VH-VL binders against q9xwc2. Designs and how they scored, part 36

Target 1, 164 residues: q9xwc2
Amino acid sequence: VTCDFKNELVSMNWNVKNNKIQIHFEHNNLTENRWTSIAFGDGPGMNNLESIIFSRREDNVITTNSGYTPKKKKVVVDDVSYVTVNDVQITGNKLKVTVSRPLGPAGPRNFSLDQCLNWMVVPGGSLSNGKFKKHHGKIFFIKDVCAAKCTAERIQRINSNKAL
Short names: E, the ipSAE of ESMFold2; O, the ipSAE of OpenDDE; V2, 0.75 times the mean of E and O plus 0.25 times the DockQ between their complexes.

## First folded at step 22 (VH-VL; framework fv_tixagevimab)

Design f3 (at its last look DockQ between E and O 0.53; V2 from the best seeds 0.65)
Fold by ESMFold2, look of step 22:
Structure f3 (fold): chain C 164 residues (1-164), chain A 119 residues (1-119), chain B 109 residues (1-109)
Amino acid sequence: as target 1 above (164 residues)
Amino acid sequence: QMQLVQSGPEVKKPGTSVKVSCKASGFTFTDSTVQWVRQARGQRLEWIGWIRVDSGKTKYAQKFQERVTITRDMSTSTAYMELSSLRSEDTAVYYCARHTYIYQGFDIWGQGTMVTVSS
Amino acid sequence: EIVLTQSPGTLSLSPGERATLSCRASQSVYRNYLAWYQQKPGQAPRLLIYGASSRATGIPDRFSGSGSGTDFTLTISRLEPEDFAVYYCQQYDYTPPWTFGQGTKVEIK
């Protein structure tokens, strides 16, 4: 059961309670006029992916958007985000954000995380004139994430087993 | 209490410069982007530019870019706006305002500084 | 440059009446960056609404905002004596310059 992900650029963990999923996301290098995202979908690549997008404007405004990625790897943000921002901090270029959404169907596409999906982290792309430009760098894939299984009880058992 | 306090009124001759100060208190200055806005009598508010307190990076409206300099002093929690080559049409109330990286509008405004440019 | 046009220019009403103020943008504005301000004579603007519909801290429930795209509305459900002022909409969309509307003056009839 996969309930976290970490590499040199990104640290992320998620948990579910009361039909909501909470995602803690850290990105070590979100510079100005850039975006990064967590994407969810049926298969590899950037097509048909539900997304949570974090961006940093030139004036230091941090924005969280819900959205999706159509077949040509273009990011489309929702006019009204259905994702709740519980906390956000920026220190230098290090972003720390906690978001939540319903585990089941939510948003304008009625997208559910109550299923096993591939998760992707897009490390960054440019934000120019309100447009989310094509990403740069290697996408990080997390195969077969069954987020509904990431309850507090199960995470506690996983962590206890690692300590032994 | 969260506050921006500006310097007092200025009367200036055409061709000179004015420097308006904007002192912050009651909030973390380095989390802010300080905005400068002016309003001539009976006119709408006009955006001049901003400064990111954390980096000192600035952005100016094109109309002002050749005449305005925005700075900040982190040791005194104070932002400054200097407008040079003053003309009579620069007569206005000059405001500073701020937002943070968690954007919720320009939620704190200074009291305004009247700048009068006359003969 | 995004031009914000407010209507009406002047709204003459009595206390207790409903005020409806319109702000129309020359092109679409991301609603997260549409705000409304109140300004009284001799005072700085006061933030009322950000994100088109979110009330700022300390703003009473009689103020509400709505709209998206090019059409935005500020509603004051029941005017109080302290609500007679000039109201400005403002956009802070992704690209400068950031602009304000020309204002709607709400005055006692």
Scores: ipSAE 0.730, ipTM 0.867, lowest interface PAE 0.9, mean pLDDT 90
Fold by OpenDDE, look of step 22:
Structure f3 (fold): chain C 164 residues (1-164), chain A 119 residues (1-119), chain B 109 residues (1-109)
Amino acid sequence: as target 1 above (164 residues)
Amino acid sequence: QMQLVQSGPEVKKPGTSVKVSCKASGFTFTDSTVQWVRQARGQRLEWIGWIRVDSGKTKYAQKFQERVTITRDMSTSTAYMELSSLRSEDTAVYYCARHTYIYQGFDIWGQGTMVTVSS
Amino acid sequence: EIVLTQSPGTLSLSPGERATLSCRASQSVYRNYLAWYQQKPGQAPRLLIYGASSRATGIPDRFSGSGSGTDFTLTISRLEPEDFAVYYCQQYDYTPPWTFGQGTKVEIK
């Protein structure tokens, strides 16, 4: 059971409330002209993944895009983002962003956590002329992400425990 | 309530410099990107450059790269655009505009500053 | 740089008519970074549409934006007398300069 993930590079927690998923994502080293992403899906591998892509532009603006990765192909970025940015800040190279997305139909795809899924965190890739280049580094896997296990109440409990 | 207020009109001689100010109020200036745009009489809008307020990072159009300096004073919530080596062709109304969130566009504009360059 | 070409240069219409303005980019522009502005004589530009299709605050619903890639459109469903002005598109994609189109003048017939 997990409603958060943390390693040396990233920290993330999420909760489901009111048929929306809210994700707080931190990246410790998102340098300029770099992107990172969270990918959602049960595979196999990098197939059929919903993606949230965080990019740091040359103007030091953080952008958030939603997209889809069909069958290990390059991510297809949506024309419009179906993710709402609730908060975003970059301090040095540390990104902190909070986003939300409705569960269920959103744009051309249906994203649901009714069934448990494995998530993937792409540590990063280069951004060149507005194009996402291939990622580098080991992909982080988050097992058994289930909406039923990550309610707002559960997140509150986790946060409370962390405060102790 | 949210606004950018620019400095008054300027009359300059060729070869001199002009510095236009753009004071922000009603919003968090430090979270903004400010772009500068000019418009000669009866002409199109012309992009000059931008400044990211929190970092002070700037980018200029190649046309102005050698003559323009965009700065900001966070303590006074004011952005500046200085154009040197003025030419008659620089005669235009200069605008500042801001965005807070890039996806929301430049939603607040200054009222414009007329800069006249003449002998 | 990305060149934005607007068409037509001038659009002569009567109040109540539908106005369709085009903005074509020399290369693909993310929708998120395409805006439309309205400018009246002696005034600063006013943001109408951001993200190609989102109305700015206070903008009447008769204004709408659409398009993607290299082709963007601003539509005024029913022209009001106050809508006669010059309209500009701007892109502020990843790589500056953040160029403007040359503008379309919507004038009263």
Scores: ipSAE 0.647, ipTM 0.863, lowest interface PAE 0.9, mean pLDDT 91
ESMFold2 (binder alone), look of step 22: mean pLDDT 91; pTM 0.936

Design f4 (at its last look DockQ between E and O 0.67; V2 from the best seeds 0.56)
Fold by OpenDDE, look of step 22:
Structure f4 (fold): chain C 164 residues (1-164), chain A 119 residues (1-119), chain B 109 residues (1-109)
Amino acid sequence: as target 1 above (164 residues)
Amino acid sequence: QMQLVQSGPEVKKPGTSVKVSCKASGFTFTDSTVQWVRQARGQRLEWIGWIRVDSGKTKYAQKFQERVTITRDMSTSTAYMELSSLRSEDTAVYYCARHTYISQGFDIWGQGTMVTVSS
Amino acid sequence: EIVLTQSPGTLSLSPGERATLSCRASQSVWRSYLAWYQQKPGQAPRLLIYGASSRATGIPDRFSGSGSGTDFTLTISRLEPEDFAVYYCQQYDYTPPWTFGQGTKVEIK
């Protein structure tokens, strides 16, 4: 079980504490008027996914939304975000964001991270006047993410081992 | 502890310009968007424009686009609003306010600067 | 531009009563970009609610915000003497200007 993910574009790690998952997400090239997202579910593919969407405006305001993607349709953005933003920073086109959500169901949907799920990272799409346009690029898949197994203690150990 | 402190009151003649300063302290200024708002006596708040501190990018209300310039000095953590070709109608209290990367509203406001334009 | 219309213009109430203030937008506004401010005479506005329903730091829980789309509401559950002031809503969505409502004056009956 891994508690992090990294490729050329994104870096992400997560841990569970107090029945909440905290996700640190970095995007190396989130330009203005762009969005990126993390999604999770059982699939198949891009069906029936819970989403956390990060968007950058021209004034560098970062907005975090929760949403749902049914049956390969456009993401339905929630009126109220069910994700808590803990920290946000933009340096150039580098996004650093830390968010948290309950491990169990959050919002109107029954998605729970108590179970192992497939996670997906959407590299990005354009944002126009608050409208999310179709994403571009290959979606990154993280198979069999078991968030509940990534406790703070485990994350610390993993990080320590990596440092050695 | 976190605050925006604006420059003192100004009395100007029509046709001149005024530059109001807004100094930030107690928070990371570079992470801020600063908006300028004015309010004539007994009137509603009127939006002037904003500046993104880290990039210097600005947007102005169309009403002021030809007369207003918003700038910032990161070294002094100060934002500026300059309004030219002043008119009597520009008499108002001018406010600066900030929000951060996280859209949490404009949570810190300056105390306001009274600008009086009269012959 | 997005026009915010607040209602009522004046709300006369007594301490202890419930105050309900409305802010209607001419166009849909993302909740994340809707804020409420309180302003007392001779003072700068003070942020009460951001993201339509989130209380700013230090704001008493008697203040609450709700709404989405074009209709937003600020509620003061039980008015305190210090709550009599003018209240403004502001949207700062995408296209400038980031307009304010005309304000609602909450005055003591």
Scores: ipSAE 0.820, ipTM 0.909, lowest interface PAE 0.5, mean pLDDT 92
Fold by ESMFold2, look of step 22:
Structure f4 (fold): chain C 164 residues (1-164), chain A 119 residues (1-119), chain B 109 residues (1-109)
Amino acid sequence: as target 1 above (164 residues)
Amino acid sequence: QMQLVQSGPEVKKPGTSVKVSCKASGFTFTDSTVQWVRQARGQRLEWIGWIRVDSGKTKYAQKFQERVTITRDMSTSTAYMELSSLRSEDTAVYYCARHTYISQGFDIWGQGTMVTVSS
Amino acid sequence: EIVLTQSPGTLSLSPGERATLSCRASQSVWRSYLAWYQQKPGQAPRLLIYGASSRATGIPDRFSGSGSGTDFTLTISRLEPEDFAVYYCQQYDYTPPWTFGQGTKVEIK
């Protein structure tokens, strides 16, 4: 059961309680006029993916949006985001953010995380005139994430097995 | 306790400059983007520009671009706005305000500085 | 430049009544980055609502904001004596300049 992901650019973990999922996301290099995202879906690459999108404006505002990617390297943000921002911090270019959403269907596409899906991290793209441009760089791919299983009890069992 | 405290009223002649100070206390100054806004009597608020405290980067409304300079001093937690080549229509209350990297609008405002430009 | 037009210009009401203030933008405001401020004579503006619908810290729940795109509303569900003031909407779109509406004066009948 996969309940976290980490590399040199990104650190992420998630847990489920009371039919809500909480995701802690860190990105080491979010510069101004840039976006990064977590994407979910079972389609190939960047097609048909539900997203949580983080962006940094020139005036240093950090914006969190729900959205989707109907086609490779294109991002469409929702008019009204359905994710809750629980905490956000930017230090230099290091973003730390905690978001939550319902585990089951939410948002205008009734998207559910209560099944196993592929998760992706898009390391970054540009914002230009308020428009999200295509990403560049390697997508970080996490296959077959069954987020509903990432309860506190299950995570503790995973950590106990790792310690053995 | 979170405050922006501005310098006192100024009376200036046309063609001169004014520099208004804005001292922060009770919050982390470097997390802020400091905004400058003015309001002539009975008029709507007018945005002048901002400074990111962390980098010193500025952006100005085009109307003010050639006459305004916004700066900050991190050792005193103070931002400054200097407006040159003053005209009578620059008579207004000048406010500083802030926002942070959280999208919260302008949540802290200074008390305002009356600048009067007269012969 | 995004022009904000507020209506009505003046709203004459009694304490206890519901106030509804409108703000229309000349073009869609990026991600509903629209704020509402209260201003009393001789005072700085006070942030009430940001992001169209989020209440600022310390603002009582009788103040609520709604809307998206070009049409935004501030509602005061039950006017208190201290609520008689001028109210401004302000957009902080991705691209400056950031602009304010002309104001709606809420005055005691």
Scores: ipSAE 0.644, ipTM 0.838, lowest interface PAE 1.3, mean pLDDT 89
ESMFold2 (binder alone), look of step 22: mean pLDDT 91; pTM 0.935
ESMFold2, look of step 23: ipSAE 0.597; ipTM 0.826
ESMFold2 (binder alone), look of step 23: mean pLDDT 91; pTM 0.935
OpenDDE, look of step 23: ipSAE 0.438; ipTM 0.823

Design f5 (at its last look DockQ between E and O 0.74; V2 from the best seeds 0.57)
Fold by OpenDDE, look of step 22:
Structure f5 (fold): chain C 164 residues (1-164), chain A 119 residues (1-119), chain B 109 residues (1-109)
Amino acid sequence: as target 1 above (164 residues)
Amino acid sequence: QMQLVQSGPEVKKPGTSVKVSCKASGFTFTDSTVQWVRQARGQRLEWIGWIRVDSGKTKYAQKFQERVTITRDMSTSTAYMELSSLRSEDTAVYYCARHTYRSQGFDIWGQGTMVTVSS
Amino acid sequence: EIVLTQSPGTLSLSPGERATLSCRASESVYRSYLAWYQQKPGQAPRLLIYGASSRATGIPDRFSGSGSGTDFTLTISRLEPEDFAVYYCQQYDYTPPWTFGQGTKVEIK
C-alpha cells in the first residue's frame, strides 16, 4: 500500500481522516494556460474515470474542477466542483494544491474511493480561452491505490519508520 | 490588516492624463492580480483591466485599450492605472481590487479615487 | 462580451424577509468565475460570494449563492437592516471584459 506518488513531473500524497481523503498534489511545470488532472477508476484506460482538474490561466487564476470521463469520451466538467480546495499556490511554474473530498460517494455520481482503484495523473493539456483542450504526454498510472488504508495514523507510522 | 490604499481625488482638464495609485499592504502583493474598475455617479461598475503583478501582464477592456495603461511597482507594492486623453465621461470613482489564487475572488478593494474631468 | 443582467432592478423588502437576486449571463460562465458584491453609498464594493456559491471571509451565512451556466442567484435568507444596499454580480471568465451586472438595489419597504 502506498500513500504517495512521485516522478519527475509530479508529487502527490494522500491521507484519510474521518472518511475524508486529502490529496496534496504538486506539479513542477504547469505553465500558463495549462491544466493537469488526477483521475480515479478501474479503466480500462481512460474509461469511466472521475477526475480532479487543476488549471492555470495567464492571469494567475487557478481553478479546481471535478469531472467525469465517459466511455472513451472527453472529460465532462461538473458544473459544481465536488472537491474542496484547502490550499493552492503557484511559484513560477510549480503548482501546489491541497484538496479534499469524502472518501465515499460525492457529487452526482456514485463514485467511491472506499475501494482500491487505479489512479492516473494526466501530465497536462492546454487551455484555450479558458477551455480545456486535449491532454498531451504519457499518463502516469498508480495501480491499486487503496486510499482507505492511508489513514493519518498509518501515515504517521510510515513516516516514523522512515525516520528510523 | 490586508488593504489597498488608493491615491487622493483628482481634478483634470479634458485631454490630460491621470495616474491613480493603489498601494497594497498586509499581504503578498506579488501573488496578486489587480483589476481596475470605475463607477460614475449612480452608474454601474465598469471594468477597465487587470494586471498580473508577478509578470506585469495586462489585459484591458477594448473601450480603454487605446488610453489606459496599468502598471505595478513591486518594490513599493503599488499598482497604477493611467488614463490619458481624458474626457468628461471619464468622471468617476476608480477602484482597484486584488485577486489571489487563495482568495479566488476580488476580496480586497481600494477605497476608491474620485477623478473629475471638467473644463 | 458577456453581458450580465440582474433582476429585479429594485427589490423593496422589510427586515426579516427573504431576498432573491438574479444574475443572468448572455452566455455560459464557469461558476468558478462568478462573484457577488455588496455596495453601500460612498463605499467600495465588498465581496460576498465567489465561485458562485462560496462565501467570502467574514460573510454571514444568511448570504448564499447558487447557479451555473447562465443563471446565478444570490439569496439573503433573512434581511438585516445593514443588508439594504446595491448588489452586483461580476464574471471574469477568461476573455475580457470582466463585466458587471447593472446591479440590484435592495431597499427597505
Scores: ipSAE 0.429, ipTM 0.814, lowest interface PAE 1.3, mean pLDDT 91
Fold by ESMFold2, look of step 22:
Structure f5 (fold): chain C 164 residues (1-164), chain A 119 residues (1-119), chain B 109 residues (1-109)
Amino acid sequence: as target 1 above (164 residues)
Amino acid sequence: QMQLVQSGPEVKKPGTSVKVSCKASGFTFTDSTVQWVRQARGQRLEWIGWIRVDSGKTKYAQKFQERVTITRDMSTSTAYMELSSLRSEDTAVYYCARHTYRSQGFDIWGQGTMVTVSS
Amino acid sequence: EIVLTQSPGTLSLSPGERATLSCRASESVYRSYLAWYQQKPGQAPRLLIYGASSRATGIPDRFSGSGSGTDFTLTISRLEPEDFAVYYCQQYDYTPPWTFGQGTKVEIK
């Protein structure tokens, strides 16, 4: 059961309670006029991916958007986000953000995370006058994430097994 | 208590400069982007520019670009706005305000500094 | 630059009544980057609403914002005596200058 992901650039973990999923996301190098995202889906050719997108404006505002990628290299941001921002911190270029959404269907595409599917992290892309430009760097791929199984009880059992 | 406290009123002659200070207390100054806004009597608010406290990076409204300099001093938690080549049309109350990476609005405002430009 | 036009210019109401203030933008405001401020005579503006609909810290729930694109609304569900003031909308889109509307004065009677 996969309930976290970490590499040199990104750290995240997620948990489910009361039909909501909470995602803790860290990115070590979100500079100004840049974006990063978590994407979800298995579509052909990396198409039709639901996304949670984080961006840093020139004026240092950190924004969180829901959206999707209808095809690779194209990001469409929802006008009204269905994702709740619970906390945000930026220290230098290190972003830490906590978001939540319904585990089941939500937003304009009725997208659900109560199923097993692939998660991806887009390490970064540029913003130009509020427009999302193509990403840079290798997408980080997390196969077959069954987020609904990441309850507090399951995570505690996973952590006790890691300590061994 | 989170505050921005500005310097006192100024009376200036045309062609001179004014420098308004804005001292922060009760919050982390380096998280802030400090905004400068002015308001002539009975008129709408007019945005002048901002400074990111962390980097010192500035952005100015184009109409002020050639006459305004916004700075900050992190050791005193103070931002400054200097407007040069003053004209009678610059007579206004000048405000500093802030936003942070966590806030998208100007959530804290200074009390305002009246600048009067007269011959 | 994005011009914000507020209506009405003056709104004469009694305490307890509902106030509805309009702000129209000359161009679509990107991703609802719009704020509302209250200003009383001799005082600095006070942030009420940001992001078109998010209430700022410490603002009573009788204040609400709505709208997107070019049309935005501030609603005060039940006017209190302290709510009689001038209200300004402000856009903070990516492209400066950031601009304010001309104001709506909410006055007694």
Scores: ipSAE 0.586, ipTM 0.826, lowest interface PAE 1.7, mean pLDDT 89
ESMFold2 (binder alone), look of step 22: mean pLDDT 91; pTM 0.936

## First folded at step 23 (VH-VL; framework fv_tixagevimab)

Design z21 (at its last read DockQ between E and O 0.81; V2 from the best seeds 0.76)
Fold by OpenDDE, fold request of step 25:
Structure z21 (fold): chain C 164 residues (1-164), chain A 119 residues (1-119), chain B 109 residues (1-109)
Amino acid sequence: as target 1 above (164 residues)
Amino acid sequence: QMQLVQSGPEVKKPGTSVKVSCKASGFTFTDSTVQWVRQARGQRLEWIGWIRVDSGKTKYAQKFQERVTITRDMSTSTAYMELSSLRSEDTAVYYCARHTYISQGFDIWGQGTMVTVSS
Amino acid sequence: EIVLTQSPGTLSLSPGERATLSCRASQSVYRNYLAWYQQKPGQAPRLLIYGASSRATGIPDRFSGSGSGTDFTLTISRLEPEDFAVYYCQQYDYTPPWTFGQGTKVEIK
């Protein structure tokens, strides 16, 4: 079971408690007037994905919004966010954010995280006058993530087995 | 406990410069963006500009772009606003205020500094 | 620049009554970067609402903000004696300047 993801640019952690999923996301280089996002869906690829978008203004305001990535289109930000922001930290260009949402369907896209889904990380795109421009760079794909199984008890057992 | 404390009142002649200070305490100054605004007697609040403390990046209103300089000293947790070529119309109370990266609006304000410009 | 127009100029009410203040923008404000402030004579403005509808820390729940695009509203559900003051809206959208409305004075009837 995959409950963590890490590369040179980003890291993710999934943790389930009380039928809610908590996602810890870190980005090592989110500069001003830039956005990044994590997305999930049933595929294929960048098609009809529910997104959580993180953006940084030139005055250093960090925003977190739920949204949607239509097929081969720009990300669409929701008027009302369907994720809860639990914590936000920015140090230099290092972003640390924790968000949470229900495991079941939430919002208009009806994606349930009770099932295994594919996740994607968009490394970055430009933010211009409040508009999200097309992303640049290689997208990171994380296949067959079963976030609902990432409970404290399960994670503890996995770590114990690795220590053997 | 979280506060911005501004320097005292100023009386200036036309053509001179004034520099107002704004000292932060009770919060992490480097996490802040500080805006400066002014208010003439019986008038609305007028936006002057802002400075992001960690980088020193500034933005100014076009009206003040040629006369205003906003700076910060991170070692003393103090922001500054200098206005040159003073005119009688610059007579007002000047305020500093901060927001942080968590987007909570401008939640901390200085007490204001009265600047009087007269011959 | 974005011009904010507040209405009414003066609102005369009694304690216990409901106050509704309007702030209209000359163009849409992105992502509801709209704040409301309270100012009493001889004092600095105090933040009430940010992001159009989020109540600042320590602000009583009788204060609420709503609206989007070009139309925003501050509501005081039940006026307390200490609520009689001047109220300003400010937009802090992506393009400077971050302008203020001209203010609404809430006075005792």
Scores: ipSAE 0.834, ipTM 0.917, lowest interface PAE 0.5, mean pLDDT 93
Fold by ESMFold2, look of step 23:
Structure z21 (fold): chain C 164 residues (1-164), chain A 119 residues (1-119), chain B 109 residues (1-109)
Amino acid sequence: as target 1 above (164 residues)
Amino acid sequence: QMQLVQSGPEVKKPGTSVKVSCKASGFTFTDSTVQWVRQARGQRLEWIGWIRVDSGKTKYAQKFQERVTITRDMSTSTAYMELSSLRSEDTAVYYCARHTYISQGFDIWGQGTMVTVSS
Amino acid sequence: EIVLTQSPGTLSLSPGERATLSCRASQSVYRNYLAWYQQKPGQAPRLLIYGASSRATGIPDRFSGSGSGTDFTLTISRLEPEDFAVYYCQQYDYTPPWTFGQGTKVEIK
């Protein structure tokens, strides 16, 4: 059961309560005029992936949007986001954000996280004149994430087993 | 509690400069981007530029690019806007305002500084 | 640059009536970056709405915002005496200059 992911650039974890999923996402290098995202779907290289997109403007405004990728490298943000931002902090280039959304179907595509999916992190792309340009760097894959299983009870049991 | 307090009114001759101050209190100044906006009598608000307090980076509207300088002093939590080569069309109330990185609009405004340019 | 055109220029209404103020952009604006302000004579603007539809802290629930793309609306459900003022929309989309509408004056009939 996978309920977190961490490497040198990204740290995230997620949990489910009351049919909502909360995602804690950290990115160590979100510079100005850049975006990063978490994408969901059948795996790397698939089109039409559901996404949560974070962007940083030149004037330091941080924006979170729901959206999708109609093809692997392209991001389209929803005009009205269905993702709730619970907390956001930026210190230097380190982004820390907590978001939540319904676990089941949500947004204009009725997309559900109540199933096992591949999760992807797009480490960054350029933001130029309001356009989300191509990402750079290798995308990170987290295979077969069954987010619905990441309840407080299960996470607590996982943490207790690590202490054993 | 949270406030921006601006310097007092100015009467200036054409061709001179004015420097308006904007002192912050009650919030973390370095989280802010300070905006400068002016309003001539009976006219709409006009954006002049901003300064990121953390880096000192500025951006100006093209119209003002060659005459405006926006600065800040972190030790006194104060932003400044200087407009040079004044002319009668610059007569307006000048406001400072702020936003933070959480994008909730210009939520705190200074009281305004009247600048009158006349011979 | 993005021009914001407000209509009507003046809205003459009585206390208790509903006010509907329009803001039209010359090109699409991300709704995240659309705000509304109230201004009374001799005072600084007061933020009412940000993100097209979110009320700022301390703003009464009679104020609401809506819209996307090029068309945005501020609604005051029941005018109070203190609501007679000038209202401005503002865009602060990705590319400056950031611009304000020319205003709608809401005056007592």
Scores: ipSAE 0.700, ipTM 0.859, lowest interface PAE 0.9, mean pLDDT 89
ESMFold2 (binder alone), look of step 23: mean pLDDT 91; pTM 0.932
OpenDDE, look of step 23: ipSAE 0.820; ipTM 0.913
ESMFold2, look of step 24: ipSAE 0.679; ipTM 0.854
ESMFold2 (binder alone), look of step 24: mean pLDDT 91; pTM 0.933
OpenDDE, look of step 24: ipSAE 0.786; ipTM 0.895
ESMFold2, fold request of step 25: ipSAE 0.548, 0.658, 0.656; ipTM 0.802, 0.840, 0.834
ESMFold2 (binder alone), fold request of step 25: mean pLDDT 91, 91, 91; pTM 0.929, 0.931, 0.931
OpenDDE, fold request of step 25: ipSAE 0.832, 0.826; ipTM 0.916, 0.915
ESMFold2, last read: ipSAE 0.528, 0.655, 0.647; ipTM 0.802, 0.841, 0.840
ESMFold2 (binder alone), last read: mean pLDDT 91, 91, 91; pTM 0.934, 0.929, 0.933
OpenDDE, last read: ipSAE 0.833, 0.829, 0.016; ipTM 0.915, 0.916, 0.606

